# Ledger of designs, part 1: VH-VL binders against Large ribosomal subunit protein bL9 (rplI)

No score or structure here was measured in a lab: all are predicted.

Target 1, 148 residues: Large ribosomal subunit protein bL9 (rplI), of Lachnospira eligens (c4z4q1)
Amino acid sequence: MDVILLEDVKTLGKKGQIVKINDGYARNYVLPKKLGIEATAKNLNDLKLARKREEKEAAEELAAAKELAAKIKECTVTVSMKTGEGGRTFGTVSTKEVAEEAKKQLGLDIDKKKMKLDVPIKALGNYIIQIKLHKDVTAELTVKVVEK
Below, numbering starts at 1 at the first letter of every chain, in headers, positions and changes, except where a header shows other numbers; antibody chains aren't numbered by Kabat.
ipSAE, averaged over its two directions, is called F for ESMFold2-Fast, E for ESMFold2 and O for OpenDDE. V2 adds 0.75 times the mean of E and O to 0.25 times the DockQ between the complexes of E and O.
[cut] stands for letters that were removed.
The coordinates of atoms that the task and the answers printed are left out; those that the model quotes come from them. Centres of patches stay.

## First folded at step 2 (VH-VL)

Design a1 (framework fv_axatilimab)
Fold by ESMFold2-Fast, scan of step 2:
Structure a1 (fold): chain C 148 residues (1-148), chain A 123 residues (1-123), chain B 107 residues (1-107)
Amino acid sequence: as target 1 above (148 residues)
Amino acid sequence: EVTLKESGPALVKPTQTLTLTCTFSGFSLSTSGVGVGWIRQPPGKALEWLANIYWDDDKYYNPSLKNRLTISKDTSKNQVVLTMTNMDPVDTATYYCARIYYEDSGYYTFDYWGQGTMVTVSS
Amino acid sequence: DIQMTQSPSSLSASVGDRVTITCLASQGISSYLAWYQQKPGKAPKLLIYAASTLQSGVPSRFSGSGSGTDYTLTISSLQPEDFATYYCQQYNSYPYTFGGGTKVEIK
């Protein structure tokens, strides 16, 4: 029987693939468990329409990520650090703190877990933080650290 | 408004290749879900399905004839072409093309047919 | 492949008669069944799809019923224009298959 897989099945294939399997296995296991559906003419057409919708959605998500990255690139977030004797700074600026200030100052709701700091922020100055918005899109946010 | 018309040779010699063209109007194969199929009918006998082609270039063939059949489309010309190799007298039949339409109900049908073109295979 | 068996292969009837034609599939086809009417020298015309849905423009005297493997076409009151050959077709699975046809002749 030809079956359209509704999810990844380790021994059969990937979601959306059409696989030829034993009729008994299909009727007694795959179909009742909703792991796949019979590859009828209607179901094959429904699959093609679903693929088209999924491609459109993926393209829209990528476009939105690129648009947001372009906006972030033009922005700067200002964070303050305490200074002591000789202008010495204390502590570090965390991705959590940067995310909080980005929301407060720019209205940007950025997930701190998607931020990458290659070097800890322990001194005054300007830093570029990379933010992964999409598997193919990384934004660059400028963080300006000033004396409190 | 929907029309289909078959064209091709009326006479084919044994072992030759048959090429038939279906030209249609009133719909497009750029429309998602739509297709065109070919059906034949030998004189005085039942209908036999040959092949389908869909908007996304997906193709299906009758397994008993698969090694001999090729179906293709030219969406910009509103044409579907069927090629059948190694013709034999038993392939003498009227050949039809017909539309496959997908509705919101989720069903396919051959809802409009061409008039048919008679192909005789003889030496 | 799914085999479609039509019964009877032919029948004779008079105008006004109720005519019933049966189509039997060798396995379940989930009501993906169409009925066609073919007059001599003409292309088939779709009458019914999805086992019971009338195609636009088809007279209400035609009706389809059935499920699973057993399907029926009924003409409630035969008219002169209804003398033709009728074919069933399953479109549940590839390859598409047709019945052998039922010729409805004048008595």
Scores: ipSAE 0.013, ipTM 0.568, lowest interface PAE 7.9, mean pLDDT 86

Design a2 (framework fv_axatilimab)
Fold by ESMFold2-Fast, scan of step 2:
Structure a2 (fold): chain C 148 residues (1-148), chain A 123 residues (1-123), chain B 107 residues (1-107)
Amino acid sequence: as target 1 above (148 residues)
Amino acid sequence: EVTLKESGPALVKPTQTLTLTCTFSGFSLSTSGVGVGWIRQPPGKALEWLANIYWDDDKYYNPSLKNRLTISKDTSKNQVVLTMTNMDPVDTATYYCAHRPYDFWEGYSFDYWGQGTMVTVSS
Amino acid sequence: DIQMTQSPSSLSASVGDRVTITCLASQGISSYLAWYQQKPGKAPKLLIYAASTLQSGVPSRFSGSGSGTDYTLTISSLQPEDFATYYCQQYNSYPYTFGGGTKVEIK
């Protein structure tokens, strides 16, 4: 019988291949172990549709991440720091604080653990926070630190 | 090197509170980008994440167990404590603590685990 | 919560075989996926993080691939010491969730 391999099988072939094997081996090993499925027109069509769905979802996720990154690049989050004599600031601004303010000011719910500061925020000014939205997409959020 | 070790009671009665301590070395929870998590595994079952605590004292709990869980740290002792209330036989499991580095670019996960401590809940 | 489905639940293979384990997420996880190996009576050991990055000290016969919702762990040439249960885990969002595990038995 003809079977579609659902995973690599050393003696038969690679995942996705259609291989012709004896009926006994198919029925007693390959099919029960879910290493393959009978290569009927229905099963071939079902697998093609499932793969297209997976590819579409992956592409849509990447596209959505890129679109969100473009929007984030246009945004600024304002965070305040107390200042003292001579322009001295107190403490540092953490990614936790930036995440909280991003949610309050922009409605962006971003995991602070996906944020990276390339320069510690210890003074007033403008900073760029990098945000990992996707393996292949990093957003840049402007953080403006002002006097409280 | 990074090492972690769990300690606590081996037996707990139903309705009692479980307290587990994770003692670690090779890192400090005063260091930015460091966290510790708790994960459990019932006999013959899959792993289930319970809670995380980070250097900045930020805490995350599994929502299915949130009303029963408390995680805290003692940075000076290199310890993280997990408390779980109202124990039930279904909570019988091996409990692990694990090191959770937060490195944005690297995307780390739980890279070093304790040996685990078995907790049996029975009357 | 994000559901993680592993397949197969178990498999038997011979030394030298290529083994592939699949992990499917109920929604996109942006490649924040880890693979762990657990031997009987032992704690899990991290093999791969960020879907495809090999943890230091892990043999090169282990590799991870995938994106979006579909991820795979491959062992290119199975060794006797690879008898274990393998788990995937997403850490894209809280709560972190694990797959059901795949038990690899060496025949």
Scores: ipSAE 0.000, ipTM 0.533, lowest interface PAE 15.4, mean pLDDT 84

Design a3 (framework fv_axatilimab)
Fold by ESMFold2-Fast, scan of step 2:
Parts: structure tokens; sequence; C-alpha cells
Structure a3 (fold): chain C 148 residues (1-148), chain A 121 residues (1-121), chain B 107 residues (1-107)
């Protein structure tokens, strides 16, 4: 029987592959455990339509990420730090503070774990922070740290 | 089944460059969010993170070693390579590669068996 | 860098004992903490992530708790296979850092 695998199965193949296996193995193991479905014309057509839908959604997500990255590149977020005598700064600016200010100032809801800021900012200045919006799209956000 | 396996030289002379390869199966570095990292452990000492590489080729390095480390991937071969320059006897350790994910998941859920690298003349 | 201080560095225990290991972060890590078990000559094994979430296949006698900077791994009734070294790891920010390890030895 020809079976479409719904997940990776060791010795049979990868998710999405059509594999020819013994009828007994298919009916007693693969099908009952939902590891695959029979490769009927209906099932093949249903999967083809599902894949086209997924590809369309993936393309739309990529396009949206690229558009958002272009918008972010033109934006600046201002974050303030307390300063003392001699220009010494107090506290730090982390991804949390950047995300909060991006929401307040730009209306951008950015996942702080997608920001590349390995060490919190401890000094005044201009910084470019990379934001991973998508597998293939990284945005660059300008963060201006000023005296409070 | 997910597996990772480290390979490389068991003995490296001081000042040489170490090259380690992690070969894995049961997952792909083309999958959104997936990454592979390198961790080392000197004999009788604690674990030390070295570097991570992710599906999108984004790379992170331990700042204490950044000028000595390069991490790269070959997604089609299911391999991640770490190079470390100017090896010193203090770099003697078991080197591990392990699977990780981006976002809220920078922990390591599956580890290779480790490969012992001794640095001596 | 976030420093992870693990205590005790070693402890001796008997089968059936309740064992607790603590991990202190030099700054808040918002529950981005994992625990690993390492047996001699073997690779580490993930036990817990997100401070308290048990990894699939890990026995229920293992549990994690804590918040902010203070986290604990508990083994409610120590078994012979639990004699190992345990490590915590923060993943709130890069560089990723591990604790110094706690060796759980048989009395």
Amino acid sequence: as target 1 above (148 residues)
Amino acid sequence: EVTLKESGPALVKPTQTLTLTCTFSGFSLSTYGVGVGWIRQPPGKALEWLANIYWDDDKYYNPSLKNRLTISKDTSKNQVVLTMTNMDPVDTATYYCARTEYGDYWYFDLWGQGTMVTVSS
Amino acid sequence: DIQMTQSPSSLSASVGDRVTITCLASQGISNYLAWYQQKPGKAPKLLIYAASTLQSGVPSRFSGSGSGTDYTLTISSLQPEDFATYYCQQYNSYPLTFGGGTKVEIK
C-alpha cells in the first residue's frame, strides 16, 4: 500500500513522503497510530491543497516581516538613563526596556528574545539592535540612549 | 531518533587551530528557530558555553573567547563546525555539541557524547 | 555576564533521602533556568527547563522551583541512579552561563 507519512518514521521515510509498504504493516501499525494515511487520490489532493495554503501563508509572513523590517530601519527609539556627577550612568538598558519603549513610542510589539543585545547597555549613545523577525529577515532598530 | 556526534582530533599542539565537526540526524537546521551550540568541560570542572548558531545563520559567541572562535553550518550535510585558534593546554576539555532553539528556549535538550581534546606538546 | 552560584559544591546522601540544590543568579533571570544531570563519563542530560518544567521522560521525583535570582532543584527520594553531578544554566541573556556544579555522592 502507498502511504503518505504524517511524521518522520525511522526506516520508512520523512514526513510528507509517499512510501510503498506491506498492507499488513500499513493497516496494523502505520494507519492506526496516525503515522500516515493511505495515498488515495482524495488524500493526495487534500494534502496538495493544504501545502498550497501553507506556502501562501509562509509567503505572506515573509512579506510582512520584510515590510516591518523596512519600517523599523527608519525608526528610532529613545531610552533615558539617570546620570550623576561626571556623566556616570545609573542602571542599565536591556531588551526589556527597549521593547517597552518601542511599544510606547512606535506602537511596535517586539519580542525581547528576538533582540540581539548580549550585554545590557550601560552608557549613553546611539546603538543599532538587530531584531529577528523571521528566519530570513533581521531588522535593525536604532536606540538612542539619553540623559534622564 | 535525534542524535548528535562530535568528531575531530584527540590531540592538538599548543598554538594550533582546533576544528570540530558536529554531525546530527533527526532534525534540520533549516527548521525555523532551531540551533546548535558548543559547550566544553575541562577535566573535573564545570560546563562552559562557547558558541551557538541558528537556522538563519545568526551566531553568538562567548565574549571571553570570541576572538578565537568561529562557528559555521552546512545545512544540507546536517553539520556544524567550530574552529578555535591558538590552542593552549588550558583548553584541554571534552567538547560537546547540543541542540537548542531560539526565543525562550536557549537551553540544550539533546547532547552529543562529547569528544576529548588534549592540548600538549 | 550573569554569574550562577551553585550550592553546595558537593553533598553526601543515602538512597531515599530528600536532596536540595540551590542556584543563585547575580541578576534576575525571569525563570529562564535549566537543570542538567551528568553521570561520570557521560554527556549532560536535560532535567528541567523554565525553572520548573520537567523534561519528557524525567522521573517525577525531580522538581524545580524558584523565581527572580533564587532557584532550587529537589530530588524527593534519592535513587541509586541519581548519584551524579547537577548543573544549572541561565538562558535569560547571552553569554549563556552555567553554575559550578553540585556533586551528589553516596554516603
Scores: ipSAE 0.000, ipTM 0.473, lowest interface PAE 21.3, mean pLDDT 86

Design a4 (framework fv_axatilimab)
Fold by ESMFold2-Fast, scan of step 2:
Structure a4 (fold): chain C 148 residues (1-148), chain A 126 residues (1-126), chain B 107 residues (1-107)
Amino acid sequence: as target 1 above (148 residues)
Amino acid sequence: EVTLKESGPALVKPTQTLTLTCTFSGFSLSTSGVGVGWIRQPPGKALEWLANIYWDDDKYYNPSLKNRLTISKDTSKNQVVLTMTNMDPVDTATYYCARMEGYYDSTGYEDAFDIWGQGTMVTVSS
Amino acid sequence: DIQMTQSPSSLSASVGDRVTITCLASQGISSYLAWYQQKPGKAPKLLIYAASTLQSGVPSRFSGSGSGTDYTLTISSLQPEDFATYYCQQYNSYPYTFGGGTKVEIK
């Protein structure tokens, strides 16, 4: 019989695949252990609906990431640095400081690991930091470093 | 010792519903791999498979009769019940229930009918 | 549906004879085939399953062979108690189907 696998099974295939196996193997092993379900018209339709739901959820997740990226692009996070003679700055601004200020100023919980900052910020100025929100969406956050 | 015994009416009128009960002992229909099937045999004719039910309540019906057949089990009573609607004189037959013990492993199975009931004769006439 | 064609429909034999009954499936059944013996007025009795495995308690004169679509039941030396009707049955796929039966009669 045709069986829809509910999880990966070493000898048969991957979760979601439809595999043809002998009826007794299906009934005495695969089905009782809930490793798969018979590929009946109802179960095939249920699989189709589940796939449509996953696609819809993936699309909504992508849309949410794009919306968030658009909002982040309009935002600025301000970070202060102490300065001395001749405009010399003390210390550096890293992804840690940016994440802390983003939370305080924008209410955004940004994973510092997803921020791209090639070198620590050592001077006053405006910087654009890339934040990977989704495999297909990268946000740009403006960070303004000002004198303390 | 494993035994199965069919019970039900000996006479059924055309258009009525037939209900047959298979009562068994010596095994449990909660054991993985085990099932009970119904087979009939019109007088002087060949065996015809009707339906199977398994330990996990999985059910199979002969497609030629599926709109008329219902199979169910009561594991606590050691019973399997077959219901057949809209009886016709051509449904006159001896009805058997039989066990499928089913050996169980990752590569194969056994679904032969290893122990049969004695059969119950059902006559459909006015 | 898988059609099971059983031949011959009947045969006459004497005690001590070798009897062979053939069962042909309309498509491959992967050796998921059983043989049953039925005596007049009684329920069928399982003789062989998985095409060639003898059921416990069945005399060794009974044997099954075959694969794919062609299967045989052999009784090597017919005994008086063997006069009966024999049926093959496939259980590879639903619906399960039986052959038409072979009546083994005494000569």
Scores: ipSAE 0.000, ipTM 0.477, lowest interface PAE 18.8, mean pLDDT 84

Design a5 (framework fv_axatilimab)
Fold by ESMFold2-Fast, scan of step 2:
Structure a5 (fold): chain C 148 residues (1-148), chain A 122 residues (1-122), chain B 107 residues (1-107)
Amino acid sequence: as target 1 above (148 residues)
Amino acid sequence: EVTLKESGPALVKPTQTLTLTCTFSGFSLSTSGVGVGWIRQPPGKALEWLANIYWNDDKYYNPSLKNRLTISKDTSKNQVVLTMTNMDPVDTATYYCAHSRYTSGWYRFDYWGQGTMVTVSS
Amino acid sequence: DIQMTQSPSSLSASVGDRVTITCLASQSISSYLAWYQQKPGKAPKLLIYAASTLQSGVPSRFSGSGSGTDYTLTISSLQPEDFATYYCQQYNSYPYTFGGGTKVEIK
């Protein structure tokens, strides 16, 4: 019997492979344990459609992440800090504060846990914060720190 | 076709105040993320950043010169003005104004004026 | 303030040579670095920003690399019009600071 494996089976093969196995083994073990399904035309077509949907969704997620990253790259979030003589600042700007200001100023809802700072924000000036949007996409947000 | 041009006196006496005007075209200082900076270069020496002004009237000054510098803009005239008090012979330099953008995440002085030479001498 | 140190201060090279100029920052500048070319009596011209991004219209023989504190400008095959002084600039934090310049002279 030809069976399509639904998961890796050490003695048979990898998920997605079509393997020819003994009819008794297929009916008594592989099929009941849902390790594979019979390789009928209907089952092959159903799996093909499921894979195409997964690929389409993955491609759309990647494209959406790239589009958002391009938009974020053109944006600046302004955050204020108290300053004293000579431009000396008091305190630091946190990723939480940046996330709050990004939502308030740009309408961007960014998870602060996905933000990475290369250096602590302790002074006036501009900074780039890296935001992990996707396994393969990192956005760069400009944060402008101004005197309060 | 962004262009900038500096204007001001070629000769300034010690202790006087220098006033330089940058007149530009091809962009507006009301556009979000746009700014203009001033940079100077003494003869045979390196470039030194002086000040920046941005569309929202944010101003930044070189701390070593902050008590002597004032930057302002007139958006309707497409002008940025820099004033520097108590001029000294060591302030003799070519003064440049330059266009910049803040919003793209990459800062750069991408277009510069031709520069105006200011000599400080009695 | 972030100190920018360029090396060498000057070099002599021939047309066709590969030229490398180094810029060292006293602390990390997160690739917020620009390179400018300046010819005698002229304003600086932007070549590269964000450490490695070539400005529109700049010949592909120019390239930038580096991260953190260490940055390099490379001219892969020097041309007659490339004899000039080159400056790096950090824009990670105020005050913006420039390197001392590297003069590229004909050999």
Scores: ipSAE 0.000, ipTM 0.473, lowest interface PAE 23.3, mean pLDDT 83

Design a6 (framework fv_axatilimab)
Fold by ESMFold2-Fast, scan of step 2:
Structure a6 (fold): chain C 148 residues (1-148), chain A 124 residues (1-124), chain B 107 residues (1-107)
Amino acid sequence: as target 1 above (148 residues)
Amino acid sequence: EVTLKESGPALVKPTQTLTLTCTFSGFSLSTSGVGVGWIRQPPGKALEWLANIYWDDDKYYNPSLKNRLTISKDTSKNQVVLTMTNMDPVDTATYYCARLGDYVWESYEYFDYWGQGTMVTVSS
Amino acid sequence: DIQMTQSPSSLSASVGDRVTITCLASQGISSYLAWYQQKPGKAPKLLIYAASTLQSGVPSRFSGSGSGTDYTLTISSLQPEDFATYYCQQYDSYPLTFGGGTKVEIK
């Protein structure tokens, strides 16, 4: 009997593989324990259709992430820092603060936990923050730090 | 034996709509798992995938072509039709239709049999 | 989109030579890779799918290998009819993408 494995089975193969096994083994062990399902035309077609729909949805999510990344690349968020008499700045600009200003100034709702700073923001100037929008898409947001 | 053949105009003016027909034999688009796609190749350049259609009328398009593409099928006639709007000289290419690979469980979005191709020139 | 980079863009070889063509994907494609042969003025012909499975009727001198992001097509002993352009294609995810091609020319 041809069986589609629903999970990895050490002696048979990997999840998703079609394996040809003894009918008795299939009926008495693999099928009852839900380690696999019979590779009928219907079961193969149903799983194949589900995979195609999943891939189409994944492609649409990737495209949406790329579109958002392109929009973010053209944006600049301005953040203020307090400056002392020696030209020294006080404190640092956090990803929380950048997320709050991005929402206020650009209407962008960015998860601060997905932000990465190449260099800690401790001085006035321009910085680029990387934002992971998707496993394969990273956006770059320009942050302009000015005197308060 | 599996055969596919493209047909359509050889010359198209800029801004016009291109309609290409793929007529095939040796398989049916009523068969579960079967699909047909379109690929183009500008003179001297690489292959570029355009669109796929499957037995169940599921459709996939190359997003870089900005919604200019429509793919459809007529299962009873063994035909797949590709329509491409707003043609531009850069769309000058040989257009191929091809059958998606026959592999039931694993991904089969490779092309096992190809038509001969039809050259489409876009110029004023 | 997954970018497919082929190396070299062209090569010159003699009959009997061992020829190796490389295809690099910008991300892992789980061996969902096909190789095609195209002769001047002709449609592409499928040689290999699933990275290493030879299409029926294709001579055994053609072989494919690789995994993850790095794949190779090998012609163990080049014949006169093998002078052509070769393309790789990933089918891990939509949109489907092809490499830029490798032209195998006579020396």
Scores: ipSAE 0.000, ipTM 0.493, lowest interface PAE 15.8, mean pLDDT 85

Design a7 (framework fv_axatilimab)
Fold by ESMFold2-Fast, scan of step 2:
Structure a7 (fold): chain C 148 residues (1-148), chain A 120 residues (1-120), chain B 107 residues (1-107)
Amino acid sequence: as target 1 above (148 residues)
Amino acid sequence: EVTLKESGPALVKPTQTLTLTCTFSGFSLSDSGVGVGWIRQPPGKALEWLANIDWDDDKYYNPSLKNRLTISKDTSKNQVVLTMTNMDPVDTATYYCARIPYYGEGFDYWGQGTMVTVSS
Amino acid sequence: DIQMTQSPSSLSASVGDRVTITCLASQDISSYLAWYQQKPGKAPKLLIYAASTLQSGVPSRFSGSGSGTDYTLTISSLQPEDFATYYCQQLNSYPWTFGGGTKVEIK
């Protein structure tokens, strides 16, 4: 019997593969345990339609992430810090604060948990914050820290 | 049951545009998972895939020819049209249209093919 | 692009022989491979899809096997009507690509 594997099975093959196995093994083990389904025309068509939908959605998500990353790279968020004598700053700019200002100034709703700061922002200047938008896409946001 | 037939000019001159029509019966391009593609074969050479269109109106083109190819469908007429611009003698081939019964499965029914000769 | 290499490009065989044709993909195609038979002056005919699934109406002497990058078409006992050119095709990713063909000739 030909079956489509729904999971990786060590002795049979990888998820998605069509494998020919003994009818008894298929009907008594593989099919009841939902490790695979019979490779009928209907099941093959359903799998291919599902794969096409998944691939299209994945490609669209990747494309959207790349487009957003390109947009973010051109943007600057300005954050103000209070200063004393000699340009002394008080406090630290947090990823939470950067996310709040990005929403206010640029209309960008960025998850602060996806932001990475290499060094804490404790002084005036320009900083680049990495934002992980997707498994394969990281954006760079410029944060300009100015005196209040 | 399922039939496909290509129609179009047998002779085209270099630089002209080729338009081929595939007329089919026994299925609809509104059927889930179904598509129609175009394949060509120069005399004595291998098969070359050109373009696909499917039930979603998704279009796929061979990238080596993409800037020259346009595929479209008219579901109400059971027709798929392929247009290829700037024809060259090397494009001389038999052109086939064929059905894709399920996405990712092969071409299960083919038209008879139409020979297109490109010469001056 | 995925390149499909068929071997041999031609072979000579007699009726009753077992014939094996191979198809090598330049990268993993996850068994999304079809085999076609083409007779002179005719359109190709689908024999096998998904590497090993026999198309309805195709004689059982035809079989396909393989996975990953390496695939084979076998004709267990060649018949007179089987003298033709055979093509493999990968359908794993666009652009779809065909092998160069294998001509099965009378010995």
Scores: ipSAE 0.000, ipTM 0.486, lowest interface PAE 14.4, mean pLDDT 85

Design a8 (framework fv_axatilimab)
Fold by ESMFold2-Fast, scan of step 2:
Structure a8 (fold): chain C 148 residues (1-148), chain A 126 residues (1-126), chain B 107 residues (1-107)
Amino acid sequence: as target 1 above (148 residues)
Amino acid sequence: EVTLKESGPALVKPTQTLTLTCTFSGFSLSTSGVGVGWIRQPPGKALEWLANIYWDDDKYYNPSLKNRLTISKDTSKNQVVLTMTNMDPVDTATYYCARTYTYVDSSGTVYYFDYWGQGTMVTVSS
Amino acid sequence: DIQMTQSPSSLSASVGDRVTITCLASQGISSYLAWYQQKPGKAPKLLIYAASTLQSGVPSRFSGSGSGTDYTLTISSLQPEDFATYYCQQYNSYPYTFGGGTKVEIK
């Protein structure tokens, strides 16, 4: 029978391909495990409509991410650090502190796990922190670290 | 393994009807997502699509020629037939049949020509 | 009808050259574009479908790119067997339409 693959199957083909397979294999393995569906005209049309809905949702998510990135680019978050003799700083600024201050100062709820900050900030200055909002959208947040 | 071959008359007189047969192997028109189309090419000119027929007997025709074209299939014989009425010298061309095949991508099901017959030359002359 | 315009109509090149052929659609075709190679007296052969997907058995020196209305076929290092006429075709809507062809000639 002809089957539309719903996901990649190493021995059969790629997601979206129509493959001709033995009826027993289809009925006993592929169809029950939801790896594919029978390639009827109705199923082909239903899948087409479902993918159109997925594409619309994906486009809306991308647009929302770009809009949020544009807003973040215009923002600055200020974080304070204690300093001592010779400009020596006490403590560190991590993604946790940046996320907390972004929420307090800008009303932005930014996922700290999406921030690129491999090493916590230990010095005063201005920093640009990259935030991955989407696979194709990275925002830049300005963080100003000042003396407490 | 997929092969297509066109057959029909090499010479047709003006006003006559042309009948071309495409005989194929290596696939069946009982398979969902498969079809056969006809394309022609006048000597030294570009390709022109004529008609498609699909596994579910759905048919599409080039609007510029629709009143002259009929496409049909015989699934049991692995054949697709194109008929074109009122032939004119301007219809002189090599006529090809080709398999249409599909994949389901993020936007839906689409069809393209993956394998072509060798073509049959049809001359329209008195 | 969607009009497909190919440029150039012909070009001369040497073995080893990079060759680029452009196809412009009169409206958006959502990457439903195929490229065919045709040698004199022979049937067209599918090279690329979905604008950028290489047909099985086609050498990797062929590549396709583009989206919307503007599409390109590239041959990275032209070989003797590549001298042929190339056609683009949209299959986004009926009627299917082909470009006018680009003849790649030996220099």
Scores: ipSAE 0.000, ipTM 0.502, lowest interface PAE 13.9, mean pLDDT 85

Design b1 (framework fv_becotatug)
Fold by ESMFold2-Fast, scan of step 2:
Order: C-alpha cells, then structure tokens, then sequence
Structure b1 (fold): chain C 148 residues (1-148), chain A 120 residues (1-120), chain B 107 residues (1-107)
C-alpha cells in the first residue's frame, strides 16, 4: 500500500513523501498512529495542490524581490550631515537614518536589519548600501550625503 | 496487458492548437492516471500534466494557460490540447500510465510516442 | 521543483563491464526515485521503481540503490542491447521531474 507520510518516520522516509509499504504494517501501525495517510487519488491530489501552492508562493516572492531590487537600483536617497568651519563632518549616517529617509523620499519600506554598508558613512559623498531582500536577491541603494 | 497509443497531426502551424489522442486497449481506464510527457529532439523528458480517473487534472506550471487534458471513458481515450503553439513545442509526445494510489506515481507503460513538428 | 542531476552525461563502455549511473536530488526524496531506459526512436521503459524494486520482466543485471538524495543504477556485466539513454525520475514532489539523462554507448 502507498501512504503519504505526515511526519518523518525513521526507515520509511520524510514528511510529505509517498512510500510503498506492506498493507498490514500500514493498516495496523502507520495509519492508526497518524504517521501517514493512504495515498488515495484525493489525498495525492491534496498533497500535489499544497506543493503547487507552496511553489507558486515561493516563485512570487522571488519575482517580487527581483522587481523591488531593480527599482531600488534606480533610486538615490539624500541624507544630510552637519559640517564644521573647516568642512569637517560630525557623526555618522546610520542604517536607521537611511531607512527613514528611503521611506520619506522614495516610499520604500526597507528593514534596516537587512542593510549592509561596505564602508562607514562618516563623510560627504556617495555610498552604496546592500539590502538583502531574499536569499537569492540583494539590492543596491545609492545614498548621497550632503551638507546640512 | 494494457497498451497506449498516441495519434494526431505530425505538423502544426505556429499559433494553432495541437490536438492529440491517447487510446487505451487491454484494460479499463477507470482505476489509473494518465500523464503526458514530451521530448524535444535530442533533449530529455519533460512532464506536461496528468488526468486522474476522477477527471481532475493538473498541469506543469509553464503550461497551465495553454494545456487541457481530458478523458472519454466510454471510448477509453485521453486527449491533450495545447494552444498557441510555437517552434519550441516541437517534440515527441507520449502518454503514460500511472496506477495511482496503489502503486504511486510510476510510469509503468508508455505509448509509442507521436512526433509533432511546429513549422510554418 | 526538485532538480535531479545525473552523472555521467555520457559513457562509452565495453561489453561485460559493470556500469554505475548516479542521480542526485536537490532535496531528500526518500526512496521515491524511478529509473527508465530509452533506446533510439523508442519510448522509455521502466526498469526500477522506488529506488530498488525491479519492474516485471527486467533482467537481473539491472539493480538500484540509495535513499534520501543519492541514488545509483547499476548494470552488472553490460550487454550490447543495453546501449541507451537512462533517466531517473522522482515522484516525491509535484511537479514530476526527470534527470537530464545518461547516454551509454557500447564499443
């Protein structure tokens, strides 16, 4: 008998797998203990639809991340720093400040915890911040630092 | 023994609908699934979709908008229709049996395959 | 989708040799791997199901093994009629997927 495993079962397989086992073992052990369900046409179709939904959601997440990364690449956020009489800058521009300005200026909701700076922002100029949007997608945001 | 045999046009023009039939002999189709698999010249096997004995269907993601699989149990026939074809759809098309829940997703018997060329 | 990678892509072998073909899955599939043989201008033929179960009428020189992500098809004492392309296929997850194939030529 074919059964769909509902959880990992040592020696049989992993959750979600279809395994062929002895009818007696299935009916007297696997099914009563709810370790699996019979691989009927309905149950197999239900499993397939669940997998299809998961794959579709994953593909949509990846596509959305790629689209957002492309938009971010075209954008520049402007942040101001205080300067002294000799042109000296004071303080640093934080990822928190960049996230706040990105939302205010571009309407982008970026998690500051997903941001990585290649170099600390301690001077006027242009910087690129890497933003992890997805395990397979990293965006690059341009940050322009100007005098306050 | 159960035998499967594909039939249909060998040549289809771009933008037209490809229509194939799989005829089953030697047994009832009421207790198993039928899959469609294709193979482009010199390439590997690609799964297209399945029809269950209940008449329910599922299609591989790239084909969901273009593919229809149906069954006529009175004639022991399965049909595949693929719309808006292009040269990329040129392939040998196979129907294959899956005994369903008793034996789980194995393609134990295949038709001989039918070559479909999409060309202007 | 689960990706199946076969090795080697191609092998030229002499009769009576032992041939090993491997199939690696991108994630665990238990024992839900099946092996097919396809000769030129013919349909695929089921050889081994559920990793190690021989299909009816298949010569004993064909055997399968493995579980999880690593699977092997073995042909003991290769015969001339074994020249073909061999495919692995998984039934653990939808959509169904096949390996890219391994072509065996006999010298």
Amino acid sequence: as target 1 above (148 residues)
Amino acid sequence: QVQLQESGPGLVKPSETLSLTCTVSGGSISSYYVHWVRQAPGKGLEWLGVIYYSGSTDYNTPFTSRLTISVDTSKNQFSLKLSSVTAADTAVYYCARDRGYEYGYTFDYWGQGTLVTVSS
Amino acid sequence: EIVLTQSPDFQSVTPKEKVTITCRASQSIGSSIHWYQQKPDQSPKLLIKYASQSFSGIPSRFSGSGSGTDFTLTINSLEAEDAATYYCQQSSSWPYTFGQGTKLEIK
Scores: ipSAE 0.000, ipTM 0.458, lowest interface PAE 18.6, mean pLDDT 82

